# VHH binders against o75319, part 26

Target 1, 181 residues: o75319
Amino acid sequence: GNHIPERWKDYLPVGQRMPGTRFIAFKVPLQKSFEKKLAPEECFSPLDLFNKIREQNEELGLIIDLTYTQRYYKPEDLPETVPYLKIFTVGHQVPDDETIFKFKHAVNGFLKENKDNDKLIGVHCTHGLNRTGYLICRYLIDVEGVRPDDAIELFNRCRGHCLERQNYIEDLQNGPIRKNW

## First folded at step 1 (VHH)

Design d3o (framework vhh_4orz_3)
Fold by ESMFold2-Fast, scan of step 1:
Structure d3o (fold): chain B 181 residues (1-181), chain A 117 residues (1-117)
Amino acid sequence: as target 1 above (181 residues)
Amino acid sequence: EVQLVESGGGLVQAGGSLRLFCAASGRTFSSYAMAWLRQAPGKRREWVALISRGGSTDYADSVKDRFTISRDNAKNTVSLQMNSLKPEDTAIYFCAKSHYYGRLDYWGQGTQVTVSS
């Protein structure tokens, strides 16, 4: 049903832009049907997302949704001018190579098409933390040659919460580089 | 290519101000985010401030509300205004171009800032 995801209220709605990148991370927005279960200050709808991004003087150019469900909000709840990409990922497991490839391809395509603007790639899973942080850091490490510890520190600082899953951290620090697919 | 040269460092008393400059050469300056980093003797290099190509800024907690980064794309410069300086701000300051993917690329010896108590 329309129950709030576990621990969703424990996380900041939106992080800060990751400096030197086009990434911004946030938790999953919840459509209006969830509002009866939330205090006014806890609401984070698709509209609230865009308002919070504007409050930071930023603009979204792409949303990548990493959740395994579409029950939290629908693409039609977003402005039609902002592309939406769904990449279904299962929680707890390190994303597989096909998922990593899809993410890298989407990011590279966006950057190629948006050379003349400063629009952001918004990335979220349920909490905007583990799957989100993994894929962003994996991109920075594999494609841009950022040192793993530097990528993780940058994400943690900008998201306002540290990556929690040890298997994700271990893969980022010691796992093989996946090619620039 | 972008080549970077830092200037503006010096000796200042605690509570004072300095303005650092980074002069860039190269046709693509306006396409990069720019950052300032610092390194104190015996310490690791740390990030201080960043400005995106669009003008959005971000700061390390240790300098927030005291330092201001700005850029002038017409003059190919980035500057760091440092107010309310503390002895802990003593370091060599480097400017860096930041690739849009988090990679920092810097060149030169930086500019020395020394804050006396």
Scores: ipSAE 0.000, ipTM 0.142, lowest interface PAE 14.8, mean pLDDT 84

Design d3p (framework vhh_4orz_3)
Fold by ESMFold2-Fast, scan of step 1:
Structure d3p (fold): chain B 181 residues (1-181), chain A 118 residues (1-118)
Amino acid sequence: as target 1 above (181 residues)
Amino acid sequence: EVQLVESGGGLVQAGGSLRLFCAASGRTFSSYAMAWLRQAPGKRREWVALISRGGSTDYADSVKDRFTISRDNAKNTVSLQMNSLKPEDTAIYFCAAVPYKSGYLDVWGQGTQVTVSS
């Protein structure tokens, strides 16, 4: 994989931590083989990700990778002490209940193991927007009891980009609460 | 499951040095990346140093150039050499084992107290 993902340059690399939560969203980091197609200021490698997180005075404790591919970067490109979890999630369609359950289980496990620190759960898909925003909002609604419009607004503001897929927004606003977590 | 016991903490004056040790037991130590974390009174726990299975190291900005992490796989130990200590380094220090790409940190023991006086 030597092609930059479609529209990847259109999105901010890293959002802000979502206040009241442990979540931070970002677009997929790209390994060195992609840098020949990028200006220096456009580069966003795994190293760049960690530098940007530190610049915000934050620290990652877990990365959840929602892409349906492994071509953009390898887990070996991440610091070995930062846990990495892959949940293969197809774009365009609302994530199924099994995917939602896996995401909730991972988040709950991290929070239980990290009660006495403030480390963040970093979540990304290709653009760090639709699949990422859906699963974070789904967690806030189903587990934390946040109202759907409040969850979506919080995500949009902190990510710096609004959720784009109407089917995702519709499911968050009017879909069933999934209680299995 | 790996069990970890920290030691080497104590009281030291600003500018001084301490060396912390973490002894591991249980499953094969060499299969884990190892980290040091610390927690100061009334503060959140933060990581300070990390060493991979192969020996590559990373450090928090606050301790870069002052702390050195190392491991001895034959003795199942990880060490943290702390130089040029500052009062703000005062904290309980914990070691943690991270199975490669596992998804969570494992932290055991009560840690070892480091107090730096001015």
Scores: ipSAE 0.000, ipTM 0.108, lowest interface PAE 16.1, mean pLDDT 83

Design d3q (framework vhh_4orz_3)
Fold by ESMFold2-Fast, scan of step 1:
Structure d3q (fold): chain B 181 residues (1-181), chain A 118 residues (1-118)
Amino acid sequence: as target 1 above (181 residues)
Amino acid sequence: EVQLVESGGGLVQAGGSLRLFCAASGRTFSSYAMAWLRQAPGKRREWVALISRGGSTDYADSVKDRFTISRDNAKNTVSLQMNSLKPEDTAIYFCAASYRTFGYKDYWGQGTQVTVSS
């Protein structure tokens, strides 16, 4: 089906690079088959994603897709030069330790292999907000030692939307550090 | 590897201005995001300003619109222009270089003291 995700239109397509980090967050791109349900100014295809990143004078080096589906776009819709990683992450629930571990390892691996460039790690779920913001903030808190409120504020500012799920916010502020190497 | 040395601190009256400098030695300065942090007596170190490798900037709410961070990759320097200084800005200011992400500090300088009177 070509059904637009619920509230997808309510969110900005792409946030700003999170300063001092390699992260940029965005909502899920929708392949051409979805465009029949969208006005021209509402379209956000994989091609539109790369155009918007370029408009910010940035370059993607990795896409991490946190959606629990493959129906929105295919890896084949992305440029061959940009690696794509799928981490199936259930919405509404705080991501489990295995998911957090996979995310951390993917980020650490990218940074190790890309130390001689300034390419970004693009992270998205359906809205590029709750699962996306949780995992980015969790990485900053657990791996980089950022204070929880600072990580959340930075993400909210750069994404242009505040984390909405109170269970995610609560876990970031008061939950345990996940020491999954 | 990068070594960082801060300078430009001093005593200034409220409403005044100071410009801090951080000089880096090392081949890969341009590969680092640069940050300024500060620590007031009896308080924890807090982030103040950040500049990415590409030149995008971000500021703590307490200093927004008063402080400006900039970098000069040819001279291996980052600077912090501080305007409209308040007594609450009194702190030791530290330069940090982060290769990886926000909050990750590969290198720290010894700091430069800023004292704002009145």
Scores: ipSAE 0.000, ipTM 0.137, lowest interface PAE 15.9, mean pLDDT 84

Design d3r (framework vhh_4orz_3)
Fold by ESMFold2-Fast, scan of step 1:
Structure d3r (fold): chain B 181 residues (1-181), chain A 118 residues (1-118)
Amino acid sequence: as target 1 above (181 residues)
Amino acid sequence: EVQLVESGGGLVQAGGSLRLFCAASGRTFSSYAMAWLRQAPGKRREWVALISRGGSTDYADSVKDRFTISRDNAKNTVSLQMNSLKPEDTAIYFCAATGYWKSPYDYWGQGTQVTVSS
């Protein structure tokens, strides 16, 4: 039910905006029902997310939720002004081409519609690290032509945690460029 | 956050070369992607070249193989080496900084004139 995700407390709630991009990564927010199992300093609700983004003098324009569950929070817990997109991804495995395509399509659509503002694309999985970092880096490499090591370094620095899954890192560095977006 | 000042523009004969420089003020230069755009008489501004924070580059088709963008984070500069210049390259060249990968640009220089005579 209301079990806190494994290792969720080990990660910083929100990274910094990735300079040169519109991306910001964070771990999954947990709705108020989870707060009974958290110390006050450990709480990270949807409201806490938006407060932390505001404290960085940034504004979210889109949230992309990569978790394979809807138990952590509901879209209704988010401000009405921020679009929410769910892309169901399974952990452990490199996301498949369909998932990569959906992510790229969503990002490209947001950027086209938001060319006149500075709003950010917030991306999260459970920890805001492996699936999140993979898809952001994959976008930068395949669509924006960023060198793989530059994309990974930028993500790691801004998230405050390094990508942990070797299969994800290997695919980013040596995998094929996917042109379906 | 940054202020940009271009230099290196001038008059050159077709087939010649010019190197443009953009000097950035402030401590945040290394956090921005840097670009060169140009505006020819009677036309809208067009993107020419971009360099990421990490040094990845991209170019408009019209300038590929002729122009090279580079950055020096120690000196807070970005440069555009322009070779094999054509009369069609005549334009005001603008340095721009972005916190986004490509458009929109957050900061702009004043521009520097490049004139290529036949």
Scores: ipSAE 0.000, ipTM 0.125, lowest interface PAE 15.7, mean pLDDT 85

Design d3s (framework vhh_4orz_3)
Fold by ESMFold2-Fast, scan of step 1:
Structure d3s (fold): chain B 181 residues (1-181), chain A 119 residues (1-119)
Amino acid sequence: as target 1 above (181 residues)
Amino acid sequence: EVQLVESGGGLVQAGGSLRLFCAASGRTFSSYAMAWLRQAPGKRREWVALISRGGSTDYADSVKDRFTISRDNAKNTVSLQMNSLKPEDTAIYFCAKGPLYYSHGMDVWGQGTQVTVSS
């Protein structure tokens, strides 16, 4: 059934836009069928996501869904005007080079197509923390030349939660730069 | 095209305050993140403060808790409130459109506004 993901309630629904970037991170939205298991203040549907983004005076131009499932919500639950990209990732292990490459190309393509606006790239996994934070920080380090500790601190502050997986943190701080070619 | 014009600079004693303004022309101002950058004599241009379209802000460590960036999308204006000014804040201040990458400065389109802080 419609069981809430483990620890999902422990995390803030949506972070703040990461200043100097087009990124905003959030936990996975849950479609209406999950609301019976939630108090009103715990609900975070696709509609709630867009309302919270609007409350920050921001606008989503792309959603990148990093979960390995489609059970939480459907792309059709999102406004037709917002592109949706699925990159299937498993938790616990550092994303492989193919996954990193796909993420970087999606971000670069969005930025090239949206140079005349300030729309955001929304990124989520189940909790909007480990896989999400890793890929955003990896992009900032490898493509934008941000120092690893600065990227991690910026993500942690804006998400409102610190990256938890030590192997992800270690890879960001001391791992190799991933080049697309 | 967005044209930016900075104003509000001047001479001030250490511990004083100044408010800088950036007036933008063009219909797309509200679609961009905006930033303040500064360049002191003989130094590289450095980022000072940033504000997103939605009002999220960030600051360089050297100015954190002393400077406040704000925007008024209805007036196409970005401002920088500078408090507790220090001689090392002496620089030409520029505004620029985002996005801003932390490892690199943004391009500027105006002459900037000179801020001079005496001890």
Scores: ipSAE 0.000, ipTM 0.215, lowest interface PAE 13.6, mean pLDDT 84

Design d3t (framework vhh_4orz_3)
Fold by ESMFold2-Fast, scan of step 1:
Structure d3t (fold): chain B 181 residues (1-181), chain A 119 residues (1-119)
Amino acid sequence: as target 1 above (181 residues)
Amino acid sequence: EVQLVESGGGLVQAGGSLRLFCAASGRTFSSYAMAWLRQAPGKRREWVALISRGGSTDYADSVKDRFTISRDNAKNTVSLQMNSLKPEDTAIYFCAALKSYYPTGYDYWGQGTQVTVSS
């Protein structure tokens, strides 16, 4: 259906680029069929996403969609020049090792392919906060050696909203490092 | 691999402006995010401004709307335009380069340039 995700309106559409990284986080874009339930200033379509990224003088080179649904927008709604990767994640539980692994491989592959440009990896779940923030921070901690508290602070500041799920925060601070295969 | 040299510091009256420059040597400048930090006598170093490889910027609340960071990858320089200076801005200003951003993990540092703001 065309039901707006719960609390979706409570979150900023797009955060800022996380400085020193290729990451930018945002909430799920909603295709035009959802606009009948939104005021004009609340709309955030795939087109709106790319307009807001351009307003920040940035360019997307990859979108990683962490939602457990295909109902919000279609990959065909995105520019043909921007790869789209779907990694199905469920909310509430810390993402499993296979999911973390898929995310790391997608990021590493993009960085290897995009050494000669400054294009961004756009990451979203439904709100662009908990699953999104967890996986970005997990990457920074495990792959880039960032201190957990620094990764969380950087994400919170750039997203404009703090990670809400305590189990995610505890795993980032005190959980095991998931090594790349 | 990257060596950083700051310049442009000096004495200025409150309400005045200064522009700081950081010149980088080494062949990977464009791959680094660049930051400005400052340290006043008897105080810890504090982060002031950051610019990503692509030019997106971030500022400490104390300097937001007064300071502007910019970079010129062709000249391997980063600049800090400081407007509406206050006596509290008096400090040694340092340029730093980051492979990955975290406030405590700067990869390369310059030697600093002194800024003194008189009341």
Scores: ipSAE 0.000, ipTM 0.125, lowest interface PAE 18.1, mean pLDDT 84

Design d3u (framework vhh_4orz_3)
Fold by ESMFold2-Fast, scan of step 1:
Structure d3u (fold): chain B 181 residues (1-181), chain A 117 residues (1-117)
Amino acid sequence: as target 1 above (181 residues)
Amino acid sequence: EVQLVESGGGLVQAGGSLRLFCAASGRTFSSYAMAWLRQAPGKRREWVALISRGGSTDYADSVKDRFTISRDNAKNTVSLQMNSLKPEDTAIYFCAANPYYKLSGYWGQGTQVTVSS
């Protein structure tokens, strides 16, 4: 159906840029058809996303969508100038190595092609928290050599919400480092 | 936002000790992880030591057990105690704030360390 995702209203729409990185995390934007179930202050459309990023004096250069559905918004609802990448991930499970590889490859490609600007990589799942935070932290740990607890703290502070899933936290802290890409 | 100034470098004989200091100005020093990196002539810049905002430390294998990184948030200072120095430690040493993502501009000017045999 066309139901608002469970607990979606409990989370801030968009976090702050993670200092020292090109990452910004947010919850899934909801297209116009969902607005009948939302108060005006609860609305967070694709347009609202770009307005909130601009209000922070930032600019999106890439959106990575980690949801397992396309029902929330269409890529066509985004500006033509911003690339959109879909990586299907299931909730509750630590992303598999193939998913981690795809995420790392997309981030590395964006950074190589955007050396002369300061545009951000926007990452979201449904709540912009567990899958989003896992993959961003996994990138920082595996590719940039960040200590796990430092990566988690940085993400939590900038997102405004702490990673909730213990299996995700455990994998980041004690799990194997995946190949550096 | 954060300005970094390194000091404490100099000439020392192999087996000696030296202490480097990094003084930070700005409101957000205590929110950043801090690191020391070094660059020898003709070599890549390499990580030496890292300290998180909470005080957890990490070291490159080449300096482990010889170097100690510490921070003083009240004085906005990070320091590197270098013991049992070797000629191979000769390099310009740099302080970096939030060193996770190749942050040009968060690096200081560096301080030269020369270790004679």
Scores: ipSAE 0.000, ipTM 0.129, lowest interface PAE 13.8, mean pLDDT 83

Design e1 (framework vhh_etentamig_d1)
Fold by ESMFold2-Fast, scan of step 1:
Structure e1 (fold): chain B 181 residues (1-181), chain A 121 residues (1-121)
Amino acid sequence: as target 1 above (181 residues)
Amino acid sequence: EVQLLESGGGLVQPGGSLRLSCAASGFTFSSYAMSWVRQAPGKGPEWVSGISGSGGSTYYADSVKGRFTISRDNSKNTLYLQMNSLRAEDTAVYYCAKDLYYDSSGPFDYRGQGTLVTVSS
């Protein structure tokens, strides 16, 4: 079905670019078939996503979709110039090492290929919060050497919502560094 | 026409095992993630397990992790759920489902007719 994901309306559509990084986080865009269940001010389609990014004077170069479904929108709904990567993750569980490795590999590949521009890596799950925040913070901690509390604070501030899942927060603060190379 | 047909349910004693199967047709099976979803009497649907199109990634609800194993055979268009160490609380109708909403308790996108699993002494 075309039902709106639980609590999806409770979150801001798009956060701000995380300073010192190429990351921007947002909640899942919903294709046109969902708009019948939304007020005009609640709509957040793939087109709306790109308009909001442009309003911040930013440009997307990659979208990483962490949802476990293909139902919310299709890659065909995105501009042909923006690569789309699907990494299936289930909510509520800390992503496994294979998932963390796939995310890190995708980010590093993008950064290597985009040294001559300032395009952003857009990351989303359903709410753009827990799985999204976990994987971005995991990258900052493991690859860039950011202190866990600093990574979490930066994400929370830029997303406009705090990471909610205690198991994710606990893993980031006290878990081992994952060397997934 | 997308068709999903579950089988393998039945009555089993606590601690027992069952293997569920889902025969899929009408779509390119290997191109879609598949899930098992269950619904116990008087309760809403609960996502149980999922598997990527290639079979390379598997996922489990905390309630079944370590006891259930999801797998697929893309050459046979068949999805499986191996259920071990069954408990009374596993009693439910089990549905095979294509491309579900894992972050929502909303209606199923598409599911089969289901197979009943009853765990009782």
Scores: ipSAE 0.016, ipTM 0.243, lowest interface PAE 7.5, mean pLDDT 86

Design e1b (framework vhh_etentamig_d1)
Fold by ESMFold2-Fast, scan of step 1:
Structure e1b (fold): chain B 181 residues (1-181), chain A 119 residues (1-119)
Amino acid sequence: as target 1 above (181 residues)
Amino acid sequence: EVQLLESGGGLVQPGGSLRLSCAASGFTFSSYAMSWVRQAPGKGPEWVSGISGSGGSTYYADSVKGRFTISRDNSKNTLYLQMNSLRAEDTAVYYCAKGWELPYYFDYRGQGTLVTVSS
């Protein structure tokens, strides 16, 4: 299917690297078949993603895809040199503990295997905002000991958009730390 | 206000069939992809199937490929899921969702319909 995701055009394609971390957030890339419904300046393919990352003088070492769909692009649309990990998440609720732990495990595995380079972990959902921002902030709070307000502010500034989901923000600020990591 | 109303669930024996329906209102149905998502007891939500707005493209989770068929009737604003060769592991509450993902707002998620596969 060639339907553009709801509100996808409302968001910047790629944020900036979050200083002090290996994270960069972006909205879902759309394979070439979607370009029939997009102006040239609106296009954001997997190729466009890598071009924009290079323009920031950064390099991707892992992509974590949080969407609950496989319709936007295929892993084979990505360079073979960049590992791809799919973690299915739904947008109607705070991610469950199993999803949170899976994300933490993937991040820690990447960092352990990439200690001798400065490659980034690219994280996206559909808009690269709510599920993406939640899981990145949850990692920073639970694993790295960052204050919730500081994690949220850092994500918002670097993504160029503020987290929108009230339940996600509330969980980050006042919810329990998932300490089984 | 987006309204989604699922129906068609029930108790069925292994190997049986059920057809689920979702009546949609409050938005231009044909302009949006639609999905079926299920939640089994004690588990998180699992995306089952999706269909493009036109109905021209369909996608399925590996667990249901070859057994389930998603379809839609845009003239009736209705989404369907034909479920064949049902197994005990298909037991779940089935939800109709606007788009390819469940949004945060309940308005975009139906109440669900319970499917129990048991002897």
Scores: ipSAE 0.000, ipTM 0.123, lowest interface PAE 17.1, mean pLDDT 84

Design e1c (framework vhh_etentamig_d1)
Fold by ESMFold2-Fast, scan of step 1:
Structure e1c (fold): chain B 181 residues (1-181), chain A 119 residues (1-119)
Amino acid sequence: as target 1 above (181 residues)
Amino acid sequence: EVQLLESGGGLVQPGGSLRLSCAASGFTFSSYAMSWVRQAPGKGPEWVSGISGSGGSTYYADSVKGRFTISRDNSKNTLYLQMNSLRAEDTAVYYCARVGYDFSSPDYRGQGTLVTVSS
């Protein structure tokens, strides 16, 4: 379908780079066919995403798409120079260990291959908040050794919206460290 | 004209292995996520496995996880499904599918290749 996701307009399109990391979070871009349902100032296409990243003097080197659908935009809507990775995640429940492992592996691979540049890893789900924030914070806690409260605060500040799902926050603060790579 | 042509099906004993191939033409293969869907006798279609356009991400139904491996060769426009530890319940026609919006909404399917798992 061509229906705008619930609450999509409630969120800022793109956050800011999380200092000390390569992460930037954003809500799902919507291909041009959705623009008939949007005011000009509400549009956020794949092209708009890249323009907003450039406006921050940043450059994307990887997009990780956490949505469970391809209906919002196609990988071919992205610049040819930016790799696209799909990790299908369902909302509402904490991502399972396999999903966490896939995310960590993708991030570690990107960082290993991009040691000589400052390109960012762009991460999004539908709103760029709960699944996105969980996986980024989980990476920072488990791999980088960041304290849970510090990771959550950093994400919330840079995204411009606070993580909303209490089960995600609880898992980040008090759950086990996942030692998958 | 989009074309998807499956091959590699056949009769195999329980515990055996088969490798399915799908030759794609008529579109930019690397720009599309691809999937394998099967249909067992008398049942509706069941999604089996999916792979991103780049090949960097793979996904599996719980029923085949740990036994099947999906892969692609974008230089040859070919999708593969390596099937190990086959069971009688894996008997089905296997279809190569181009993912439109998600795995439940493929926009093209091939003609299928029959896999029969029986002693």
Scores: ipSAE 0.000, ipTM 0.126, lowest interface PAE 16.4, mean pLDDT 86

Design e1d (framework vhh_etentamig_d1)
Fold by ESMFold2-Fast, scan of step 1:
Structure e1d (fold): chain B 181 residues (1-181), chain A 119 residues (1-119)
Amino acid sequence: as target 1 above (181 residues)
Amino acid sequence: EVQLLESGGGLVQPGGSLRLSCAASGFTFSSYAMSWVRQAPGKGPEWVSGISGSGGSTYYADSVKGRFTISRDNSKNTLYLQMNSLRAEDTAVYYCAKEYGSGSYLDHRGQGTLVTVSS
């Protein structure tokens, strides 16, 4: 159905670029069929996403979609110039090592191909918070050597909302560095 | 010493198929993710496909999804790329790449194998 995701309206549509990185996080865009259930000021379509990023003087070069569904929007709703990658994640549980590897591999592939520009990697789950924040922070800790608390603080500040899932926070702070990068 | 040896490239007609292989040695193959990366003449490198150490997870660039299949045989220390429905734009040198602790797949590349797709 065209059911709006639970708590989706509670979150800011798009965060700010995370300084020193190529990451920007946002909540899931909703295609036109959802607009009849939203006030005009609540709408956040794929077009709205790109307009909001442009307003920050930024440009997307890749979207990584972490949702476990395709009901919210289709890749065809995005500009042809922006690659789209789907990584199915179930939510609630800490992403497994293979999911973490998929994410790291996609990020590093993008960075290698885009070393001569400043385009951003847009990452979202349903709310752009828990799965999104976990995987971005996991990348910063494991690949970039950022201290866990610093990675979490940077994500929270730039997203405008704090990571909510305690099991995700515990894994980031106290878990091992993953071998899959 | 990490060693990667690609093979299987060649000249093929549009719509044809090729299977690339990469023989790996000098490390515990099953413990590391592997990738295929290609570079067309005059262009930068493009990541094509990746596979987890166990083989349980595979990833593809949008340009090759549905046409290419990555796989591995950990008992033989060999990585594969099955390429179907080849197009002129797939013409490139294809490189096998091992995961690297500094975050650069291209730091541990093989010598490459040339794939030419032409009529």
Scores: ipSAE 0.000, ipTM 0.117, lowest interface PAE 16.1, mean pLDDT 84

Design e1e (framework vhh_etentamig_d1)
Fold by ESMFold2-Fast, scan of step 1:
Structure e1e (fold): chain B 181 residues (1-181), chain A 119 residues (1-119)
Amino acid sequence: as target 1 above (181 residues)
Amino acid sequence: EVQLLESGGGLVQPGGSLRLSCAASGFTFSSYAMSWVRQAPGKGPEWVSGISGSGGSTYYADSVKGRFTISRDNSKNTLYLQMNSLRAEDTAVYYCATDRYSYGLFDYRGQGTLVTVSS
């Protein structure tokens, strides 16, 4: 179907840049075919995403898509100049080590190649909250040495919504640091 | 350094089958999700299918679900795409990509392999 994701309207489209990082989080953009089921003020297409990022005086250099589906929009709906990376991530369970390491390597590679600019890494799942927040916070904790509660607070404040999944929060606060190989 | 070599393309009639391969080198293959991306003549890239590093999770574009099967052999550093019930709209150059996949900027893209579905 062409159904809007459950609870998608409950979340702000785009958060703010997380200060001291290159991360910005948002909910999944919906291609034009979904707009007939949305009021004008509810629309959030790929074009709307880039407009909202520009309104914040920011520029995307990479999009990391954590959804398990491609039904919401296609990479072709994005500007050719913005890299798009898919990391297939199943909801509900804490992302596995393979997924965590792929996310870390993508971020590290982007930062090394973009040290001479200030472009952002845009990260989204369906709501831009649980899987998105987990992987961003996991990176900050494991790679940058940020205290778990500080990482979570920073994400929640900048996203405008708090992480909801208790198992994700518990893993971030008390789980082991995942080592890069 | 990083190299991806696609093979297995060819001319096939509608309803036919082809199996594509991608031989990877220069990185720890099992640590990265792999994707198949295609580009039809005069069109932009279209993501076709993806597979996790372990092979435990697979994803397909709606246009190919039920017809294509992605798989990998980590012992051989090889990615596969089994294509069944081929249609004229499947005609494209097929590329494999790693975690540096970016449409328009395929840094780890190989030469691709041409699939032509025609009578």
Scores: ipSAE 0.000, ipTM 0.161, lowest interface PAE 14.8, mean pLDDT 84

